# VHH binders against Ni-sirohydrochlorin a,c-diamide reductive cyclase complex, component CfbD (cfbD): the designs that were tried, part 34

Target 1, 370 residues: Ni-sirohydrochlorin a,c-diamide reductive cyclase complex, component CfbD (cfbD), of Methanosarcina acetivorans (q8tjz8)
Amino acid sequence: MTQKEISIIHPRPSSIVAALYTLRDLNVDVAILHGPPGCSFKHARLLEEDGIHVVTTGLDENGFVFGGHDRLVEVINKSIELFNPKILGVVGTCASMIIGEEMHDAVLEANPDIPVIEVEVHAGYHNNTRGVLFALESALDAGIIDRKEFERQEYLLIKATEVEKRFGAASKEYLAPSRGDLKYKVAKRLIELLKEGKKGLVIMNAKKETGYMFADITLAVSEVAAALGKKENLVNMANIDPELGLPRVRQHAQYIMRDFIAHGVEIHEIIGGMDEYPIAGEKVSELIKEKYSDYDFAVITGVPHAIPMENLQHMELISITNGPRQVLPLKEMGHEHVLVEIDLHPKTLGVSEIVESEFGATLREVAKEA
Key: E = the ipSAE of ESMFold2; O = the ipSAE of OpenDDE; V2 = 0.75 times the mean of E and O plus 0.25 times the DockQ between their complexes.

## First folded at step 15 (VHH)

Design v3 (from t5 with G105N; framework vhh_brivekimig_d4; at its last look DockQ between E and O 0.49; V2 from the best seeds 0.00; counts 0 for: unsure alone 64.9 < 65)
Fold by ESMFold2, look of step 15:
Structure v3 (fold): chain B 370 residues (1-370), chain A 123 residues (1-123)
Amino acid sequence: as target 1 above (370 residues)
Amino acid sequence: EVQLVESGGGVVQPGGSLRLSCAASGFTFSSYGMEWVRQAPGKGPEWVSSISGSGGSTLYADSVKGRFTISRDNSKNTLYLQMNSLRPEDTALYYCAKGSGYSYNKYPRFDYSSQGTLVTVSS
């Protein structure tokens, strides 16, 4: 009921999903799906796994015309009674001016003591940025974020689109999926570099919650280097500034940094917030030029294609992505070793601690044998 | 043998202050990150604050930021939590935890925790 059927009938589920995950990033406690019950069922389930209460007004054919307003007022009031939320979200799941007018009037009538973010997602072939922008505009109107944060998010969205069109999976009409290079062989090569006393950069440029898994690679490389007596040959960089981003995004950075502290892993350079993966590469390039130009290799996790090659091109690059279609573009950019962490998003939703990566586990196991 | 012994809990009025201490022994204290965790009645554990082995990095949950201060004295093997502007929702069992450090076999975030000291903000 997802990809092929939805692309024929419901090309906008990605906008609905983007809106719902933006509500999550804003720390909405309850999201009310206003409209037909079937449009977002699979996506609502994923958010519930991430700890958000998702409820629906469940409109049928007659509800399109007459029953939506009163039903939404009822669901708002009941949601407050049941969950005592600090922030509510109301998402219209089918594009209609009648639904949109009904939503706002119902919220005004219910008059809750708490902020409500209202999002109407539209029909047609639209990219997921509209869902993000609608949610952010409503949050700005409700005073949940200020204009400066809204403009920052808008800028980052534009930059993310540019990076993916130029170097990402959207850079070609057709890209075959790949699992990349063999993890065992790359792990052996990395251990060889460490044993030879080579100086390395470990750069995590992760998107939001994906960092919970990519951070495990930082842990694993640090552990192996320490066991080999080579810890001082590494510099760790990461985009985990805990003061930047929407509330949930800051929380991801806080938890990952907490876990690095608990494991004794130092992050020598903070290169941005966990929503800044499209632009953190500028800071990386500046740092390498000024402080690390004599380094021999780099382990780059998350969104490696967002890091400019200008100051990396003489290093041996070990790059880990979660996009199987990203392998060819990275190879064409000049990344020598490209690995893929399959299923990263399902494994990182709802977690509050660093989770094991396939490459991290492989590296640790190979290091024991060597 | 790793030992963590905390003290400083008690009953205070809203707006009051408490200072918790956690005396550590059985390991090289300065080599490990430490944290405070709390558990309110009927709730799951909640991370409160972390500090690196050197003391150079500190981190706080949003619920306590600006009100609580974590610190350590590596010469005395002691971890502290200064809690100011206490609120009824801070009522919980507070315990300290030792970070697991490096692990060749991947271990949990912390490998030892104390028994806890009760903080009650008057109801």
Scores: ipSAE 0.708, ipTM 0.905, lowest interface PAE 1.2, mean pLDDT 84
Fold by OpenDDE, look of step 15:
Structure v3 (fold): chain B 370 residues (1-370), chain A 123 residues (1-123)
Amino acid sequence: as target 1 above (370 residues)
Amino acid sequence: EVQLVESGGGVVQPGGSLRLSCAASGFTFSSYGMEWVRQAPGKGPEWVSSISGSGGSTLYADSVKGRFTISRDNSKNTLYLQMNSLRPEDTALYYCAKGSGYSYNKYPRFDYSSQGTLVTVSS
């Protein structure tokens, strides 16, 4: 029975944006948006902070009528001249779609001596995953990724979609944003648990670069536990396998792991790659059954709603997410404490080190008084 | 005072092997993560490998994966870097470094040794 696709009425990232982020993950040097200058402007600016040049063909009303082919050729050439990219991305828009010209023709005319990932996409797809898939398919065709990685990514996308539809932002027609519970109250509770000698799992299930801030929570919990003489009461889990994922994703994992090591944080269990947040919960569940069934509480950061509840039911859960719209679903799932790191995503773009979180900072501050 | 002393460097032919050692003192060795960093002539420092305090977690730069192995003996307060299949591009001064631990907001992220050990890979 094909579950009737819920008509979602709250805004979410478009396939164009998804494509751009995928290009970033592939370490594309320059991404050309073939469209109006304002298309995906906010995300484009954010991505520039992460080291990818994003330029636009700047299609206007004249371009809509007379075509954008020549302009695209010009911008391709200009981009090559300005940035000397190793890999070039060209991403379509609603405008380019409407114009109906083949972007490939412009690429052929420009005839760059470097691989080009062409993504014919628009913002009208129901699932933003289309942007990712199109980018990956093009990358495969260009020889930037192999078939095995492509299939892996495709599988993860399917799983991610399932998680979002079941427990995430796509689970309801409308989800009201919330800031979640007060951080200082939750921090106090966490400290109480530690003082009582309770055993806790600290589970980082982060999506890509967001891990830089979520990792701070792992760090902060360890710091506080150590200060209380309860470090041995904690088991750290994280999806930071540096061998899994697209190049940028692997790099994030590497940087975060390096920082954990530098800061004396032991990751006891690797539960997947930073692109495997949709399925990392399977490993978590298995580990709990096998090793950690007697633990009392769990601090879950990143994508808590991807962790199955079956083996978490007896634990007091503290969940930290970056999505205000995830608060209600998590509460409904049985997460007692739900916190939101506001604007986490923009704060972690372009970084290469753990970034202090609000909750981490709060936890440290509260611990000083304890 | 934290002291880190590297040894084991030398001249080796391409394809050869070396084992570097870093003797640590002045801190509880097993409580801190350690790393190797190298600096080639005219280039900036490059991270090579890291290992957690317990040795349970290891990490390698892509450039050395499959060729280098980081290890530690906490009973001897010694960090090791086994380097196999050495290449000319591995030529550098190699430093060991101590992680800052939980005091990362107050102290540098890593405390590097002052001397290093020179590795030269040449035909």
Scores: ipSAE 0.859, ipTM 0.952, lowest interface PAE 0.5, mean pLDDT 93
ESMFold2 (binder alone), look of step 15: mean pLDDT 80; pTM 0.815

Design v4 (from t5 with K98R S100T; framework vhh_brivekimig_d4; at its last look DockQ between E and O 0.84; V2 from the best seeds 0.82)
Fold by OpenDDE, look of step 16:
Structure v4 (fold): chain B 370 residues (1-370), chain A 123 residues (1-123)
Amino acid sequence: as target 1 above (370 residues)
Amino acid sequence: EVQLVESGGGVVQPGGSLRLSCAASGFTFSSYGMEWVRQAPGKGPEWVSSISGSGGSTLYADSVKGRFTISRDNSKNTLYLQMNSLRPEDTALYYCARGTGYSYGKYPRFDYSSQGTLVTVSS
């Protein structure tokens, strides 16, 4: 039964942006957007804070009519001159696609002495994972990644898409954004559970750099539990395997683990890499069944909706996400408490250390009164 | 008073080995994660390696992975860094630092560091 593709009317992530972030994950030094100056402006600026130079060919009405080939060649050369990149990315846009630009010809003419990842992409795809895939395919062709990693990433992308369609922002025609439950109230409840001697799982299933803030929640829960003399009641799980993922993804995992060590937080279970958020739930389910079936509650951060509910049904769930549109789906799944960290993503770009979360801060404050 | 004192630095040829030590005092050593950080001339501080309080977990920067080994002896209140296959780019002032612990809201990743010991790798 061909699942009728739901016509989604709320905004979705851009495949162009997805391509740019993939280039970042590959440690590309310079990404050239071949398009109008305003294309992906907000994300371009954010990426600059994360150490990648993003430049544009600045296609305008004249470029639309006469083409942007010469301009792209110029910008490639200028980028090399200004930034001396080790790897260069060239990313298409809706404009370049519509006018029929052959970006490869420009790259050939410029003839850079460094690898170039060419990504022919536009924002017209319903799934932003297409942008990721195109970037990875090009990276493979350029010899930046091997076939094994490519296949691994491809598999994860498929799984990510499935999760989003089933339980995520792609699961309904329209999902209204929500701020979720009051953080103060949920913090009090969590403290009550701890005081009662309940056993809890703290599960971080975070996507890439978002882990820097979600990790604070793991930290805060441990701190509060320790203060209450209930540290032994908690088991920490996290998808922060530093050996899995593209270079930048591995680095995030490494830095987060470093910080956990520094702050005295033990991760009892590694449940995958920071790019394995779509499938980390399989490991979680297995662990619960084998070791933690008697636990009473779970604090789940990052991508809670990717965790299968089969082994969570008996637990009181506290879920923290960065997606306002994820609140309703999580509630419908049976998550009793759903919190949203607003603007989490922008706050974690360019960082190399754990970033304090609102819920973490709230939890710490409430605990002082407790 | 918390004190961290390094030793073991010096001049070594490329491919050589050094072992750094950091003697800790003034706190319960086993209760804190520890790390090594280095600063090369003209560069900012670079994290090198971390070890948990118990010593059960270790982590390394990619630049030193496979070459350096962090360890600790909690009975001696001492942190170690075994450096093998040293390279010129490893030349730096090496610091040991104490993890902040549960004071995350008020302190950076580490709250105390040593004065540093100089490691020079040159032919």
Scores: ipSAE 0.865, ipTM 0.958, lowest interface PAE 0.5, mean pLDDT 93
Fold by ESMFold2, look of step 16:
Structure v4 (fold): chain B 370 residues (1-370), chain A 123 residues (1-123)
Amino acid sequence: as target 1 above (370 residues)
Amino acid sequence: EVQLVESGGGVVQPGGSLRLSCAASGFTFSSYGMEWVRQAPGKGPEWVSSISGSGGSTLYADSVKGRFTISRDNSKNTLYLQMNSLRPEDTALYYCARGTGYSYGKYPRFDYSSQGTLVTVSS
């Protein structure tokens, strides 16, 4: 690979970091990282912006050799004293696993009055799905989720992997990053479709908190259509079912729908929960076949490659992703226009309201000129 | 001028009920989504419930779902919050807020709010 290609690739989170993000989705109040103080520090700080206290046992090489058991008991007790959590998470690292420390024994000794999710994961695992699964298994054992929810999450994880292998950037040996098509040109084309009286679907299929930015595109398209007298030519679909998902995922759906109500934008079809982006496309296809087969174009945001093409092949597609490597696969699938929202993750972490997207801003500006 | 005037607060025992009202004037009430927000002593604002301009869509925070009902009467320009099975944790200043409508990338979720009415749930 060229150096240019390497510099664009962002590193994947470790299994330990994946476990921390899973604990975030479970609304764990305090997450204790049992191991070296520098492990995952940058991600720990970002998770704290999401409202979770992340604390470490701070083991150095001496603490690693002589045991982290007593240190973990101490940190558990101090965390309860300082934060009064309703749910506590403890995530083990490679260092704590090498010394043979049993996290469970330390948790039993501390004997907190609250549920504790204990995740024992080796840092040597290069597949982040292990961290997610261990956290979910621990949550099931602690009674935080039931078996039905665990099986649903496991299924969704499998389906997310399948989507990325078949249609995502992982479907190719190598893909160069791309900024996609020019946003001003695509905005002009979208406005032209609306002026011509074409009927459009606006489909948000977003992954969890990314929806705070992709929802702005739904807002912007509705605003522009209304200014043109064409609002009734649009149908909005979104995967924001507030009853589906782990607690934080449901909260995102609630807040985004609350904001749609406040901004006067109707969502005509709920296509799933915000963790169901890998499978919501089946509902989209069913709805199009039954109710919307005569529509002319679609604006698809979030994870557009998870939407099956069978009932979309007659439409002009404007697709917005946050994956620079997703542009070519989407075009090969038949998406005519592909745009990329950069910086989505930092801008949506810790946010509880819809945030302006680059394409939304561009569309609004171009509409003023037209 | 836009005005939102709330009423119906008071002191109730746990398990009791209250009905809050928010009278709106100075705008076309039915064109705007509305919400109730509460602020408990020493805490920040907490969204409680939302209702679309037509009244066809409602949404509730998990903490109140099943106990509170938002409604509106567009002929009377009035928003309501029926609060049943009240708990001490529901003690707060409750106010209504008007949705901004189209944001154009710059407007917050709501643009006008009432001053609030105190609800105290104590035994």
Scores: ipSAE 0.754, ipTM 0.929, lowest interface PAE 0.9, mean pLDDT 85
ESMFold2, look of step 15: ipSAE 0.750; ipTM 0.924
ESMFold2 (binder alone), look of step 15: mean pLDDT 80; pTM 0.805
OpenDDE, look of step 15: ipSAE 0.862; ipTM 0.955
ESMFold2 (binder alone), look of step 16: mean pLDDT 81; pTM 0.810

Design v5 (framework vhh_7ubx_2; at its last look DockQ between E and O 0.01; V2 from the best seeds 0.00; counts 0 for: pae O 13.2 > 2, unsure alone 63.1 < 65, placed apart)
Fold by ESMFold2, look of step 15:
Structure v5 (fold): chain B 370 residues (1-370), chain A 122 residues (1-122)
Amino acid sequence: as target 1 above (370 residues)
Amino acid sequence: QVQLVESGGGLVQPGGSLRLSCAASGFTFSSYGMEWVRQAPGKGPEWIASISSGGSTMRDDSTKGRFTISRDNAKNTLYLQMTSLKPEDTALYYCAKGSGYSYGKYPRFDYRGPGTQVTVSS
């Protein structure tokens, strides 16, 4: 089941960028980018929209070699003075030559009274996991996570990589972006299935904060089914276990369930945590085999390619992804209808409640015309 | 038409306990999710806990283990049992009615009560 025959590797974010998003998931209050100004600027601004103060040491190559230590101590002390953080992160940037002992020595000299997560990776590594792993190791050393959670995160990182290699856009030689099928036509088909009395599964297998938009699809399908008198024909599954994941990930699950409660939507099966999208499909497949094999269709949101096809192959599948290059792979797997939620990242980073999806809005409008 | 009236607030010492009530009228109470929200002076609303029409609950981590939401559908009343109270729990506490099937409308609640003041101080 090796993927070594793939001749083209699609672009991946750097290990430093991956570390920044790991720090966000750990609820780091201040992230210090050690190196020259401007590197990772776009991601710094997105993180600030998510409530994290991002600062930089602002070094050129010469300043890094001969004065980087003192500058980092200065930035640490000023960050503590200005922001009073509970957790501090320090990340080597894409222009850093060496981040090792210099970063640790600067942290020791500054001697903050708060935990510090140090990420000592150079940019340009082909494997994205090192920034994540080092950030998690430092969080373990600082007592922010325990050994069990560290091992769970390490396992999930391996599984996420396997899913993308086997079923993701990275598994293919070359893929052009696609907007997927027409949303209003798929909405009409879904309403038709409901009117015919068909039984459906609504499966949210979302990656972390993307769930704020994909959960709107669960809301919309439930609302439309209720308006048609067909609510009892649906089973909702979602990977929103509020007790699993890094702090920010658990918070997303809690807020999404809070919103389902407020809107009167029941989730019948919890299939894992919001970081368990690479493996939650195993639970889905087991549930279908045991309890739902007689269902006619499924609406699958988030990471549909992570769900095994074995127990889905008899169903009409309506699948919603945020990856435009994922459309053709999903259709080749057997997903009949594939939709893309564009603009997902800008709309879900930094939010604390369900946001309206394009498909949700379309489905509601088409239902009013029916 | 919809009315939500909170009671049970007051002055309490740190470490103490308090039970808040929310009397509901003007809608079918048993059909809606309900929540408790608090607001300290100069701050935005802070969600505490929610309870579905069927009794399932979700709560914010900040008060987990100290605050418990419950409901009595026969009495149209929502409750918040608070224990181990701290000075930072000082706020106006209000209940809110979930909006139900919003059909594309947000926010998650459509009515709130005037609130009851909880003050935790020596």
Scores: ipSAE 0.678, ipTM 0.901, lowest interface PAE 1.4, mean pLDDT 84
Fold by OpenDDE, look of step 15:
Structure v5 (fold): chain B 370 residues (1-370), chain A 122 residues (1-122)
Amino acid sequence: as target 1 above (370 residues)
Amino acid sequence: QVQLVESGGGLVQPGGSLRLSCAASGFTFSSYGMEWVRQAPGKGPEWIASISSGGSTMRDDSTKGRFTISRDNAKNTLYLQMTSLKPEDTALYYCAKGSGYSYGKYPRFDYRGPGTQVTVSS
């Protein structure tokens, strides 16, 4: 019985966007969207804040009819002239797909002396992971990544998909967005737990740049614990292995680790890379079983739903996510406290240091009264 | 419960060939990448090869020319065909479920078998 794929009706990032973010992670300097000016506009602007130039061929109704080849060649040349990129990305769109011209022909004609990652993609794929895969395949072909990294990424992509289908935004046809529980109340509860002398795990399982803000929660919890004389009651875990991931991903981990050290926060357990959020939970589970089975509560930030519940069932869980649609699934999984950092993703683009979170700030404030 | 059992190891002369097998059970074999890792005495684990849905990859070109990783999903079995064996290939060879973590010098394993000993000696 072919498990009927659930038809998801809430909006999700497209494969085009996924491709663009992948190019960013590969430290592409310029990404050319071969399509209309408005295609992925919001995400394109966000990415520009993160250091990648995103330009468009600006296909219009004339281009739709007469083709976009010449325009793409022109924009390739112009991009090279303007930005002197080391790596160039060219990303297709629905428009380019419909036009039916091969983007590669334009690249050949332009004949850049730099590597070009060509991503023939459109927004019509059911799974946005296709954009990632296509970008990575092209990068492999261009010699930007090796096969080992490609296979690693492919594996992680599969695992990420599994997590999302089982517990994430792809787990239901429709998930209503929620702001989650009140941060002030949860902060009070956390402080209460600490005052009672409870042992806690602070687990950051963050996805890439989102870690900059989730890391603040780790800081805040540590600060509050210290203020209460309960610092020894906490064990910090984080998926910030700086040796794992695409170049930009590794950089995030490095910067976050730097900042932890600067703030005197020890990460007791490294549970993976910042692209390994889908599988970091396996390590967490093992660690709990081996070392931390007697702990009372866990603060989980980033992708809490990727952490298996098997070894968490006896703990009071405080989970912080950036996805409003993750609230219900987390609650259903048994997470007692679920918080949402609204607009976290845009706030962490282009940053190179830990960014204060709303919950972190709240926790600090509540602690002053405590 | 995940179980991996390696076989096919033994004593061979330099230049010889061996085919290692890994019988997998307790999980959906076809859904996971698999790896071969070896550990020589006094050395850390060394990643040899991986196989995923996207294909296979080897540690280096020298190994790639001599070793081939393959799998039979119907039999839940992973293979490592080794040719032109050298004394330097002497190690305990492990089959491991791919974790995606640290492909290379310091592989991490989700699950691994007890290993099969390969000894290359004249």
Scores: ipSAE 0.000, ipTM 0.250, lowest interface PAE 13.2, mean pLDDT 89
ESMFold2 (binder alone), look of step 15: mean pLDDT 77; pTM 0.782

